VH-VL binders against Glutathione S-transferase TCHQD (TCHQD). Designs and how they scored, part 44

Target 1, 266 residues: Glutathione S-transferase TCHQD (TCHQD), of Arabidopsis thaliana (Mouse-ear cress) (o80662)
Amino acid sequence: MQLYHHPYSIDSQRVRLALEEKGIDYTSYHVNPITGKHMDPSFFRMNPNAKLPVFRNGSHIILDTIEIIEYLERIAEVSSGIEDATFNREVVEWMRKIREWESKLFTLAHIPDNRRLYVSKFLRMVVIARMAESPDLASAYHRKLREAYDTEDKLKDPGALRRSKDHLLRLLDEVETKLEGTTYLAGNEFSMADVMLIPVLARLSLLDLEEEYISSRKNLAEYWALVRRRPSYKKVIGRYFNGWRKYATLVKTWMFVRVRSLLRKY
Below, E stands for the ipSAE of ESMFold2; O stands for the ipSAE of OpenDDE; V2 stands for 0.75 times the mean of E and O plus 0.25 times the DockQ between their complexes.

## First folded at step 20 (VH-VL; framework fv_lutikizumab)

Design j1 (from o2 with heavy chain N101D; at its last fold request DockQ between E and O 0.90; V2 from the best seeds 0.88)
Fold by ESMFold2, fold request of step 21:
Structure j1 (fold): chain C 266 residues (1-266), chain A 120 residues (1-120), chain B 107 residues (1-107)
Amino acid sequence: as target 1 above (266 residues)
Amino acid sequence: EVQLVESGGGVVQPGRSLRLSCSASGFTFSSYWMNWVRQAPGKGLEWVAYISSSGTYTYYADSVKGRFTISRDNSKNTLFLQMDSLRPEDTGVYFCAREEDSYYDAFDIWGQGTPVTVSS
Amino acid sequence: DIQMTQSPSSLSASVGDRVTITCRASQDIDNYLNWYQQTPGKAPKLLIYDASYLQSGVPSRFSGSGSGTDYTFTISSLQPEDIATYYCQQYYDYPLTFGQGTKLQIT
């Protein structure tokens, strides 16, 4: 089994958390979207939407995060002969609810404009170079350029940003209420619902928004501290972003982008 | 002055019970996760249990699970360890410890320790 | 459980010497490791967290480094007040586990 992913991608983190929690061995392939590697022609042919993660098991290629997790649940059950009673309708309903929150727009709105525009310009130049390299994919690359401009238009729309924030607040309030009655999101045992939520909380921490969104909610704050004790969190997310580590990671990432731009590597 | 003070240690026979207390002062006790750590005579440190800031989440070392109960009373700034069915292997100095930050599981404030001896 | 093996178990050094203590984990713990100092008859004191970050108020002569399974604690210039037993502690997985300790003495 192969996973094409990047540590910063929320959905990549979700799939990796699921793999680690289930003890499933996999081959990891990093595809760095900040440098435009997800737009390389060979990867783009496999995944024309250029979305991460991409899961492959033999001839099966699965792109949807929830579908990947459902597949992993079945694999774990077949190989072990042990049914996971914590993977039920409530878990799936929570997974779907959590996925519906738009993280990309929210994330971009919290990055300083000069840095966001710098990376956006770099990525547009990468797409243009890829179009020149692979004319047979030109229409697909053109759609990706259109998507990038559409995102920039949404960032200029205060209503879209407010709706994304309001959606997150409602989601976190619902989680806060649920945690009053249960240890984890979908009951008293850790489940794939928690796997879907943890990367959202990690994103808030990465953006220095923990005090505003997490610490303001007593149950959620304790839950966030609890789930960070798990080896799956530590390996998938904490390696790069736990505590002070996030600042070193952000400095390294920015340094890579600047050096690559100065060397004109597209 | 930030301080933790343990009490309730003593000498007991195997199979008996003890209740340890840890009194906190100089900080907002209800904001911190708390732990018990023990040290057998002439030996190293052994983690025993933690309790979350509200008391909702607890976790125990396998060696004490089912026999020890960690609890807290935030209105009295007090941490407890109820030790039932004590064994000679439980002999040692028991420290209460505060987690500095939920990111590092590191203990920045310790009590002086209270000795527990389980012997016939 | 993750086993933490410290070496040496005891060590003698002179004031001003560089002292090195090692800690080996039974698996990769990805820098999820803390170091403590315990003076005789006292509670442990946190010196270093997350393998290499110095706790507030701890002298700069103390440092930590390492990766994977192998970690090192260093005192760059030993002082008389550094007589203690030193412990590493992993926090990759529960139960939290400590090394067996290294007793440091001044010759």
Scores: ipSAE 0.830, ipTM 0.931, lowest interface PAE 0.8, mean pLDDT 89
Fold by OpenDDE, fold request of step 21:
Order: sequence, then structure tokens, then C-alpha cells
Structure j1 (fold): chain C 266 residues (1-266), chain A 120 residues (1-120), chain B 107 residues (1-107)
Amino acid sequence: as target 1 above (266 residues)
Amino acid sequence: EVQLVESGGGVVQPGRSLRLSCSASGFTFSSYWMNWVRQAPGKGLEWVAYISSSGTYTYYADSVKGRFTISRDNSKNTLFLQMDSLRPEDTGVYFCAREEDSYYDAFDIWGQGTPVTVSS
Amino acid sequence: DIQMTQSPSSLSASVGDRVTITCRASQDIDNYLNWYQQTPGKAPKLLIYDASYLQSGVPSRFSGSGSGTDYTFTISSLQPEDIATYYCQQYYDYPLTFGQGTKLQIT
């Protein structure tokens, strides 16, 4: 089993958390979306949408996060001979609900403009370079360029940004309400519903929005502190983004992008 | 000014119970996860239990699970450890410790400790 | 449980000496490690968190390094007030576990 992923991808974090929680071994491939690695022809041919994560088991490729997690659940059941009671109707419902919020626009909107625009331009240049190198993929790369411009347009739309924020607020309020009655999201046991939510909270923390969105909610704040104690979180997310670690991670990526840009090595 | 003060230690026979208290001052007690850590005579440190800020979440070391209960009263800025079915191996100094308000499970504030002796 | 093994269990050094204590985890703990100092008759004191970060108010002669399973605590220039037992503590997984301690004395 192979996973193409990166810590900057919320969906990648979800899949990796699931893998770690289930104790499933896999081969890890880092595909950094900020540095344009996901636009490499080899990866792009496999996944023209260039979205992470990509899960591969032999000839079987799964791109959808929930489908991957469901697949992993089946693997775990077969291996253990025990049915996992945590993957029930309520778990699936929460997984779906959490997935409905798209984090991309929200994330980009909370990145300083100078950095956001710089990376955006860099990534466009990478796509153009790859297009020149692989003319057979030109149409697909053009689509990615169009998507990039569309994203920029959405970022200029206050209505779109507000809708994204409101959606997140509603989600977190529902979570807060649920946590009043249960230890975890889908009951009193940790489940894949939590696996879906944790990366959202981690993203908020990464964007320095923890006080506004998490700490302002009593149950959620305590829940957030709890789930960060899990080895899966520490391995998948914490190692990159906990406390001062996030600065090292971000600075390293930023410097890499800047150097490549200055050297025009796309 | 920030401090923790343990009390309630003493000498008891095996099978008996003891209740430890930890009084917090100088900080917003209700905002912090709290822990008990013990140290047997002449030995190292052993983590015992944690409790979340509101008391919703608790977790215990296997050595005390089912016998010890960690709790807190935030209105009184007090942490408790109810110790039942005490054993000689429970003998030691018991510390209450505050977790720092960060991404690190580090104990930045400790009490002076209260001694517990379990002997026949 | 994750076992933490410190070495040495005890050591004696002179004022001004460089002192090094090592801690090995039974598995990769990814820098989720703290170092504590416990002077005789007192409670432990946090010195280093996240393997290499100095706690506020702690003298700069103390430092931590390492990765994976192997970590090092260093006192660059030993002072008389550094007489204590030092402990590493992992917080990668629960239960939290400490090393057995290193008793440091001054000759």
C-alpha cells in the first residue's frame, strides 16, 4: 500500500491519522503541493486533478478521502477478525458532514497576501513549465491553470468567503453541542469521525485562529487538548505544526519556494 | 506567586483509603490540565493520572487504575486524588503538577509533595 | 509502554565541567521529550521541553538535543547549584514515562 500525501493537505492528514489509528503499514510518498510537486508528470498522469491524497494498493487507486478510510476499515477488520463497532451510521454521518466544509478558500484567505500571491504565482509558473515539458498533458495542465485563476477570483468575493466562514461556524457549533453529551464526536469512543475533524482544528491552530474558533467553545477546546495527546496526532500533524515546529516547517517551505523562484527553476 | 500545595498525606495500613488535596493559587486553575506524579522513596518519578480542565477527561496509569480517582473542584481551586485499596508499593511522595498551556505535555509547576506511607 | 533509559545512572564532575546525560526511548518519540531537574528535597523543575527548547527562566548552560530514540541533555559549565537528579520524560504516548534518573554530584 502506497500513500501520496503531504502534511499541508487536510485530507492527507485525515488518511494518515486513519492509517496510524488502525496500525496499518504503508509506503509514504511526500508530494508537497506548495512547492508544486503534485504537478510532476509522473504524479499528474496518475492523478490529473493533482489533489492529495492518493491511496494505491496494487492496481487499485482511491482518491476520495472517505472511500480511502472505509477501505482501511475493511482491511483492519479482515486482519483482526474483529468488526470495528466504531464505524457505524453516526460515524459515517459525521464524516460526511465534516467533509462538506471545504478548507481551501478559508485557508488561503487567512494567509498574508504577500505570501499567498507569491506562492500562487510560483505554482502557476510551475504548471507552465510542466506543460512545456509534457505537451501530451497540456490540456489537463491548462485546466489546473484555470482553476488557479478561479480560486483567485473567489478570494476576491466577500460573499464566498463569508459563506465558507459561516459554514465552519455552524459545523463547530454542532460539534460543540455534540461534545456536551459525548466524550468524542460520534460517541464515547474515538472514531473516524474524529479523524475527519482533527485536521480541521489543526488547520485553525496553524492559521493562529485557535482562540477565535476553538478556545471560544468550552467543550471543543477541551476535546482539542485531548485528541492532541494521541500518538497518531503527534506523528501525523504535531511533528510538523505543534508549537514552534510550525515555524520551522513553514519557513523551510517558504525559503525553498523563494530560492526556486529567484533562480527560475520551476 | 503561582504555586501548588499538596496535603492529605499520612501513614495508613494496606487496604485503607486516603484522599490527597492540591490547592492552586496565583493562576486560573480551571484553565489547566492537572496531573498527579509520585515518587517512591529513593526512586524515580512515576506518572499517576491526569484530569482535563473541566474534569471531563481523566486517564490513569495501569498501576492505579480502578483504585485511584482523580477529580477537581474548580470553584475551590483544588485538585484531588482519592486513593482506595492502598498497597505498600503506593508508598511515596505525591506531587500535583500543572501542564503548561501549550502543545507540550510538560509540567511547568509542581507542588512540594505530600508523603504517603502504606505499611502494615 | 515506552521505556526511557538514562545513562549514566550517576556521575560526578567538577565545577566548570561539561556534563552530558543521555536518554534512549524504546521507540521513536519524535522529540516529544522533556527534561526535569530535581534538587534534593524539592519538587522537579522543568528545564527543557520538546527535546531542545529551554524553559523560561532556565539558565542557558542547559541544553537538549537529539532525535528519534536518542536524546542528550547537556550542562555546558557545571555550577554548584546544579547538584540534582535529572529525568527525561516522554510524552509521545500514554502513560507518560520517565527515565530512571541521573544523579549528578560535584567533586
Scores: ipSAE 0.929, ipTM 0.962, lowest interface PAE 0.5, mean pLDDT 95
ESMFold2, look of step 20: ipSAE 0.822; ipTM 0.928
ESMFold2 (binder alone), look of step 20: mean pLDDT 93; pTM 0.945
OpenDDE, look of step 20: ipSAE 0.909; ipTM 0.954
ESMFold2, fold request of step 21: ipSAE 0.818, 0.822; ipTM 0.927, 0.925
ESMFold2 (binder alone), fold request of step 21: mean pLDDT 93, 93, 93; pTM 0.941, 0.945, 0.945
OpenDDE, fold request of step 21: ipSAE 0.908, 0.912; ipTM 0.956, 0.956

Design j2 (from o2 with light chain N31H; at its last fold request DockQ between E and O 0.90; V2 from the best seeds 0.88)
Fold by OpenDDE, fold request of step 21:
Structure j2 (fold): chain C 266 residues (1-266), chain A 120 residues (1-120), chain B 107 residues (1-107)
Amino acid sequence: as target 1 above (266 residues)
Amino acid sequence: EVQLVESGGGVVQPGRSLRLSCSASGFTFSSYWMNWVRQAPGKGLEWVAYISSSGTYTYYADSVKGRFTISRDNSKNTLFLQMDSLRPEDTGVYFCAREENSYYDAFDIWGQGTPVTVSS
Amino acid sequence: DIQMTQSPSSLSASVGDRVTITCRASQDIDHYLNWYQQTPGKAPKLLIYDASYLQSGVPSRFSGSGSGTDYTFTISSLQPEDIATYYCQQYYDYPLTFGQGTKLQIT
């Protein structure tokens, strides 16, 4: 089993958390979306939408995060001989609910403009370079380029940004309410519903929005502190983004992009 | 001054119960996760239990699970450890410790400890 | 449970000496390690957190390093007030576990 992923991808974090929680071994491939690695022809041919993560088991490729997690659950059940109750109705409902919120626009909107625009331009240049190198993939690369411009347009739309924010607020309020009655999201046991939510909270923390979105909610704040104690979190997210680590990670990536840009090595 | 003060220690027979208290001052007690750590005579440190800020979440070492109960009263800035079915191996100094922050499970503030002796 | 093996169990050194204590985890703990100092008759004191970061108010002669399973605590120049037992503590997984301690004495 192979996983193409990166810590900057919320969905990648979800899948990795699931893998760690289930104790499933896999081969890890880092594909950094900020540095344009996901636009490499080899990866792009496998996944023209260039979205992370990509899960591969032999000839079987799964791109959908929930489908991957469900697949992993089945693997775990078969290997243990024990039916896992993790994917009960409530778990599935929460997984879907959490997935409905798209984090991309929200994330980009909270990145300083100078950095955001710089990376955006860099990635466009990478796509253009890849088109030149692989004409057979030109149409697909053009699509990605168009998507990039569309994203920029959405970022200029106050209505779109507000809708994204409101969606998140509603989600977190629902979570807050739920946590009043249960220890975890889908009951009193940790489940894949939590696996879906944790990366969202981590993203908020990464964007320095923890006080506004998490700490302002009593149950959620305590829940957030709890789930960060898990080895899966520490391995998948904490090692990159806990405390001072987030700065080191971000600076490293930023410097890499800047150097490549300056050298015109796309 | 930030301070933790343990009390309630003493000498008890096996099978008996004891309740330890830890009084907090100088900081917002209700904002911190709290822990008990014990140290047997002449031995190292052993983590016992933690409790979340509001008391919603607790976790215990296997050695005390089912016998000890960690709790807190935030209105009184007090942490508790109810110890039931005490055993000789529970003998030691018990420390209450504050977790520093949400990222590091490090204990930055400790009490002076209260001694517990379980002997026949 | 994650076992922490600390070495040496005891150490004697002279004032001004460089002192090194090692801690090995039974598995990769990814820098989730703290170091404590406990002077005789007192509570433990946090010195190093996250394997290499100095706690506020702690003298700069104390340092930590390491990765994976192997970590090192160092006193660059031993002082008389450093007589204590030192403990490593992992917080990668629960239960939290400590090394057995290193008793440091001055010759």
Scores: ipSAE 0.924, ipTM 0.961, lowest interface PAE 0.5, mean pLDDT 95
Fold by ESMFold2, fold request of step 21:
Structure j2 (fold): chain C 266 residues (1-266), chain A 120 residues (1-120), chain B 107 residues (1-107)
Amino acid sequence: as target 1 above (266 residues)
Amino acid sequence: EVQLVESGGGVVQPGRSLRLSCSASGFTFSSYWMNWVRQAPGKGLEWVAYISSSGTYTYYADSVKGRFTISRDNSKNTLFLQMDSLRPEDTGVYFCAREENSYYDAFDIWGQGTPVTVSS
Amino acid sequence: DIQMTQSPSSLSASVGDRVTITCRASQDIDHYLNWYQQTPGKAPKLLIYDASYLQSGVPSRFSGSGSGTDYTFTISSLQPEDIATYYCQQYYDYPLTFGQGTKLQIT
């Protein structure tokens, strides 16, 4: 099994957490979206949306995060002959609810404009070049180009940003209420619902928004501390972002972006 | 300034119970996750259990699970360890310890310890 | 459980010497490791967290380094007050586990 991903992608983290919690071996391939490598024709044919992660098992390719996790549940069941009782309808409903929050717009609104606009311009130029090189993929590249411009327009729209924030607040309030009665999101045992939520909380921590969104919610704050004790968190997220590590990671990332900006390369 | 003081240790027979207390002062006790760590005579440190800041989440070392109960009373700034079905291998000095924060699971403040001897 | 193996079990050194203590984990713990000092008859004291960060109020002669399974604690210039037993502690997974300790004596 193969996973094409980037360690900072929320959905990549979700799939990696699922793999680690289930003890499933996989081959990790990093695809850096800042360099535009996710737009190379060979990768794009496998993944026309140029989104991460991409899960592959032999000739079978799965792009949707929840579908990947459901596949991993089936593999674990067939291998052991035991159905996982913690994967049920409530878990799936939480997974879908958490996925519905638009994390891309929210995240981009907290990235400094110069870095965001540089990467956006670079990626648009890459898309245009790739369209000329691969006419059979032109429609998919056109869609990706339209998405890039639409995202830039949405970042100028205060209403869109506010709706994303309001959605997050309602989601976290619902989580806060649920955690009053259970240890984890979908019960007293860790489940794939928690796997979907943890990267959201980690993103808030990365953006220095813990106090506003997490610490203000007593149950959620303790839950966030609890789940960080898990080896899956430490390997998938904590490696890059736990505590002071996040600042070292951000400095390295910013220096990478600055160097490429100064060199004017794509 | 910031301090933790354990009490309730003593000499007991195997199969009996003890309740340890840890009194906290100089900080907002209800904001911190708390732990018990023990040290057998002449031996190293062994983590025993933790309890979350509200008391909602607890976790135990396998050697004590089912026999020990960690609890806290935030209104009295007190951490407890109820030790049932005591065994000779539970003998040691018991420290309460404060986690500085939940990112490093590191204990920045310790009590001086209370000795527990389990012997017939 | 993650086993932490410290070496040496004991050592003697003179004031001013550089002292090095090692800690090996039974698996990769990716810098999820803390170091403590325990003076005789006293409670442990946190010195280093996350493998290499110095706790506030700890003298700069103490340092930590390492990666993967192998970690090193160093006292750059040993002082008389450094006589103690030193412990590493992993926090990659629960239960938290400590090394067996390294007893440091002044010659």
Scores: ipSAE 0.834, ipTM 0.932, lowest interface PAE 0.7, mean pLDDT 89
ESMFold2, look of step 20: ipSAE 0.832; ipTM 0.932
ESMFold2 (binder alone), look of step 20: mean pLDDT 93; pTM 0.948
OpenDDE, look of step 20: ipSAE 0.921; ipTM 0.960
ESMFold2, fold request of step 21: ipSAE 0.830, 0.827; ipTM 0.932, 0.930
ESMFold2 (binder alone), fold request of step 21: mean pLDDT 93, 93, 93; pTM 0.947, 0.944, 0.944
OpenDDE, fold request of step 21: ipSAE 0.920, 0.921; ipTM 0.962, 0.961

Design j3 (from o2 with heavy chain S102D; at its last look DockQ between E and O 0.83; V2 from the best seeds 0.85)
Fold by OpenDDE, look of step 20:
Structure j3 (fold): chain C 266 residues (1-266), chain A 120 residues (1-120), chain B 107 residues (1-107)
Amino acid sequence: as target 1 above (266 residues)
Amino acid sequence: EVQLVESGGGVVQPGRSLRLSCSASGFTFSSYWMNWVRQAPGKGLEWVAYISSSGTYTYYADSVKGRFTISRDNSKNTLFLQMDSLRPEDTGVYFCAREENDYYDAFDIWGQGTPVTVSS
Amino acid sequence: DIQMTQSPSSLSASVGDRVTITCRASQDIDNYLNWYQQTPGKAPKLLIYDASYLQSGVPSRFSGSGSGTDYTFTISSLQPEDIATYYCQQYYDYPLTFGQGTKLQIT
């Protein structure tokens, strides 16, 4: 089993958390979307949407995060002999609910404009370069370019940004309410619902919004402290986000983008 | 001054119960995760249990699970350890310890410890 | 459970000496390691957290390093007040576990 992912990708984190929680071994491939690696023709052919993560088991490729997690659940059940093969209804409902919030727009809105625009321009140049190299994929690359421009338009729309924020607030309020009655999101046991939520909280922390969005909610704050104690979190997210580490990867990536831009090597 | 003070230790027979207390002062007790750590005579340190800030989450070492109960009263700035079905191997000095941060388990403040002796 | 093995169990050194204590984990603990000092008759004191970060108020002669399974605690210049037992502690997984301790004496 192979996973193409990036440590800072929310959906990648979800899948990796699931893998770790289930004790499933996999081969890890880092694909940095900021550097444009996900636009490489070989990867792009496999994944024209250029979204992370990509899960591969032999000839079977799964691109949807929830589908990957469900697949992993089945694998775990078969290996353990435990016939608990079906997510309970509540787990599935939470997974879907959490997935409804799109983190990309929210994240980009909280990145300084100069950096955001720089990376955006860089990625557009990368796509153009790849398009020239692989004419057979030109249509798909054009789609990605259009998406990039659409994203920029949304970022200029205060209404869109507000809607994204409000959606997150509602989600977190629902979580807060739920945690009043249960230890974890979908009950008193850790589940894949938690796997979906944890990367959202981690993103908020990464963006220095922990105080505003997490600490302001009593149950959520304590929950956040609890889930960060898990080895899966430490391995998947903590390794990259704790302390000064969160800056190391970002700085490296930024420098890489700058150098390539200066050299016009896309 | 930030301080933790344990009390309630003593000599008890096997099978008996004992309740330890830890009084906190000098900091916002309700904001911190708390732990019990014990040390057998002449031996090393052994983690016993933790409790979350509000008391919602608790976790125990296997050696004490089902016998010990960690709790807290934030209104009184007090941490408790109810020890039931005590065994000779439970003998030692019991420390309460504060976690410095919520995201890693480093104990930055310790009490002086209270001695517990379980003997026939 | 993650086992923590310290080496040596005991050591003697002279004032001004460089002292090194090692701690090995039974598995990779990814720098989730703390170092404590316990002087006779007192409670443990946190010296190093996250394998290499010096706790506030702790003298700079104390340091920690390492990665994976192997970690090192160092006193650059031993002082008389450093007579104590030192413990490593992992917090990668529960239960939290300590090394067996290293008793440090001054010759």
Scores: ipSAE 0.907, ipTM 0.952, lowest interface PAE 0.5, mean pLDDT 94
Fold by ESMFold2, look of step 20:
Structure j3 (fold): chain C 266 residues (1-266), chain A 120 residues (1-120), chain B 107 residues (1-107)
Amino acid sequence: as target 1 above (266 residues)
Amino acid sequence: EVQLVESGGGVVQPGRSLRLSCSASGFTFSSYWMNWVRQAPGKGLEWVAYISSSGTYTYYADSVKGRFTISRDNSKNTLFLQMDSLRPEDTGVYFCAREENDYYDAFDIWGQGTPVTVSS
Amino acid sequence: DIQMTQSPSSLSASVGDRVTITCRASQDIDNYLNWYQQTPGKAPKLLIYDASYLQSGVPSRFSGSGSGTDYTFTISSLQPEDIATYYCQQYYDYPLTFGQGTKLQIT
């Protein structure tokens, strides 16, 4: 089994956390979307929407996060010989509820415009170069370029941004209330509901929003500290972003993009 | 002045019980995860247990699981270790320790320790 | 459990010497490692966290490095007050585990 992913992708983190928690072996391939490598023709031919993560088992390619996790649940069940209760009714309800939150718009709205526009300009130049190199993929590249402009339009809509924030606040308030009565989100055992939530909290940490969204909620703050003690978190997220590590990772990535753009090496 | 002071150690016979206390001062005790760490005479350090800031989450080393109970009373700024079914190998100095930050599981403030001797 | 092996178990050096202590983990711990100093008759003191970050108030002659399974603690110029036993501690997985300790003495 193969996973094409990136440490910054919420859905990549969700799938990788599930793999690690279930002890499932896989081959990891990093694809950095900030440097435009997900737009390389070879990756684009395999996945024309350039979405992360891409899960592959034999000839089957699965792109949907919940479908991937459901597939992994079946694999873990066969390996253990016992039906895994982590994917029960309440777990599924939490997974859907957490996925409904619009994370892309929220994330982009909290990146300083200067840095976001720098990366956006760089990626547009990559797309233009790739169209020239691969005319057979030109329509797919044109579609990606149009999607980028549509996203820029949504970022100018204060109503859309406010609805995304209000949705997140309601979700976190529900989580805070639930954690009053249980150790984990869907009960007293760690489940795929927690796997879906942890990357949301990690995104808030990456954006320096812990104080506003996590620390202000007593149960959530303690839960966030608890789940970071898990080896799955440490391997999947903490390796890149735990504590001070996030700043080193961001500086390294930003310098790489700047150097490639200044040298015109797309 | 940030301070942790252990008490309740002593000499006991195998199979008996002992309750250790750790009194905290100079910081907001209820905001910190707390740990017990022990050191056998002339030996190295061994982690024993942690308890979360609210007391909701606890975890134990296998050598003490089922025999020791970590707890806290945030209204009294006090951490406890109830030690039941004591064995000679539990002999050592017991430190309470504060976690500086939930990201590093590192102990920035330690008490001076309380000695526990389990022997006939 | 993740086993931490320190070497050497004891070390004698002169004031001004560069001192190096190593710590090996039984598995990759990805820099999830702290270093402590314990002077005789005292509680341990945190020196280094997350393999290489210096705790506030700790002199800059102390440093840490490493990756994977192999980690190094260094005193660049030994001072008389550095006489102590030094411990590494991993925090990749529970239970937290310490190395056996390295007793440092002055010639």
Scores: ipSAE 0.805, ipTM 0.921, lowest interface PAE 0.8, mean pLDDT 88
ESMFold2 (binder alone), look of step 20: mean pLDDT 94; pTM 0.952

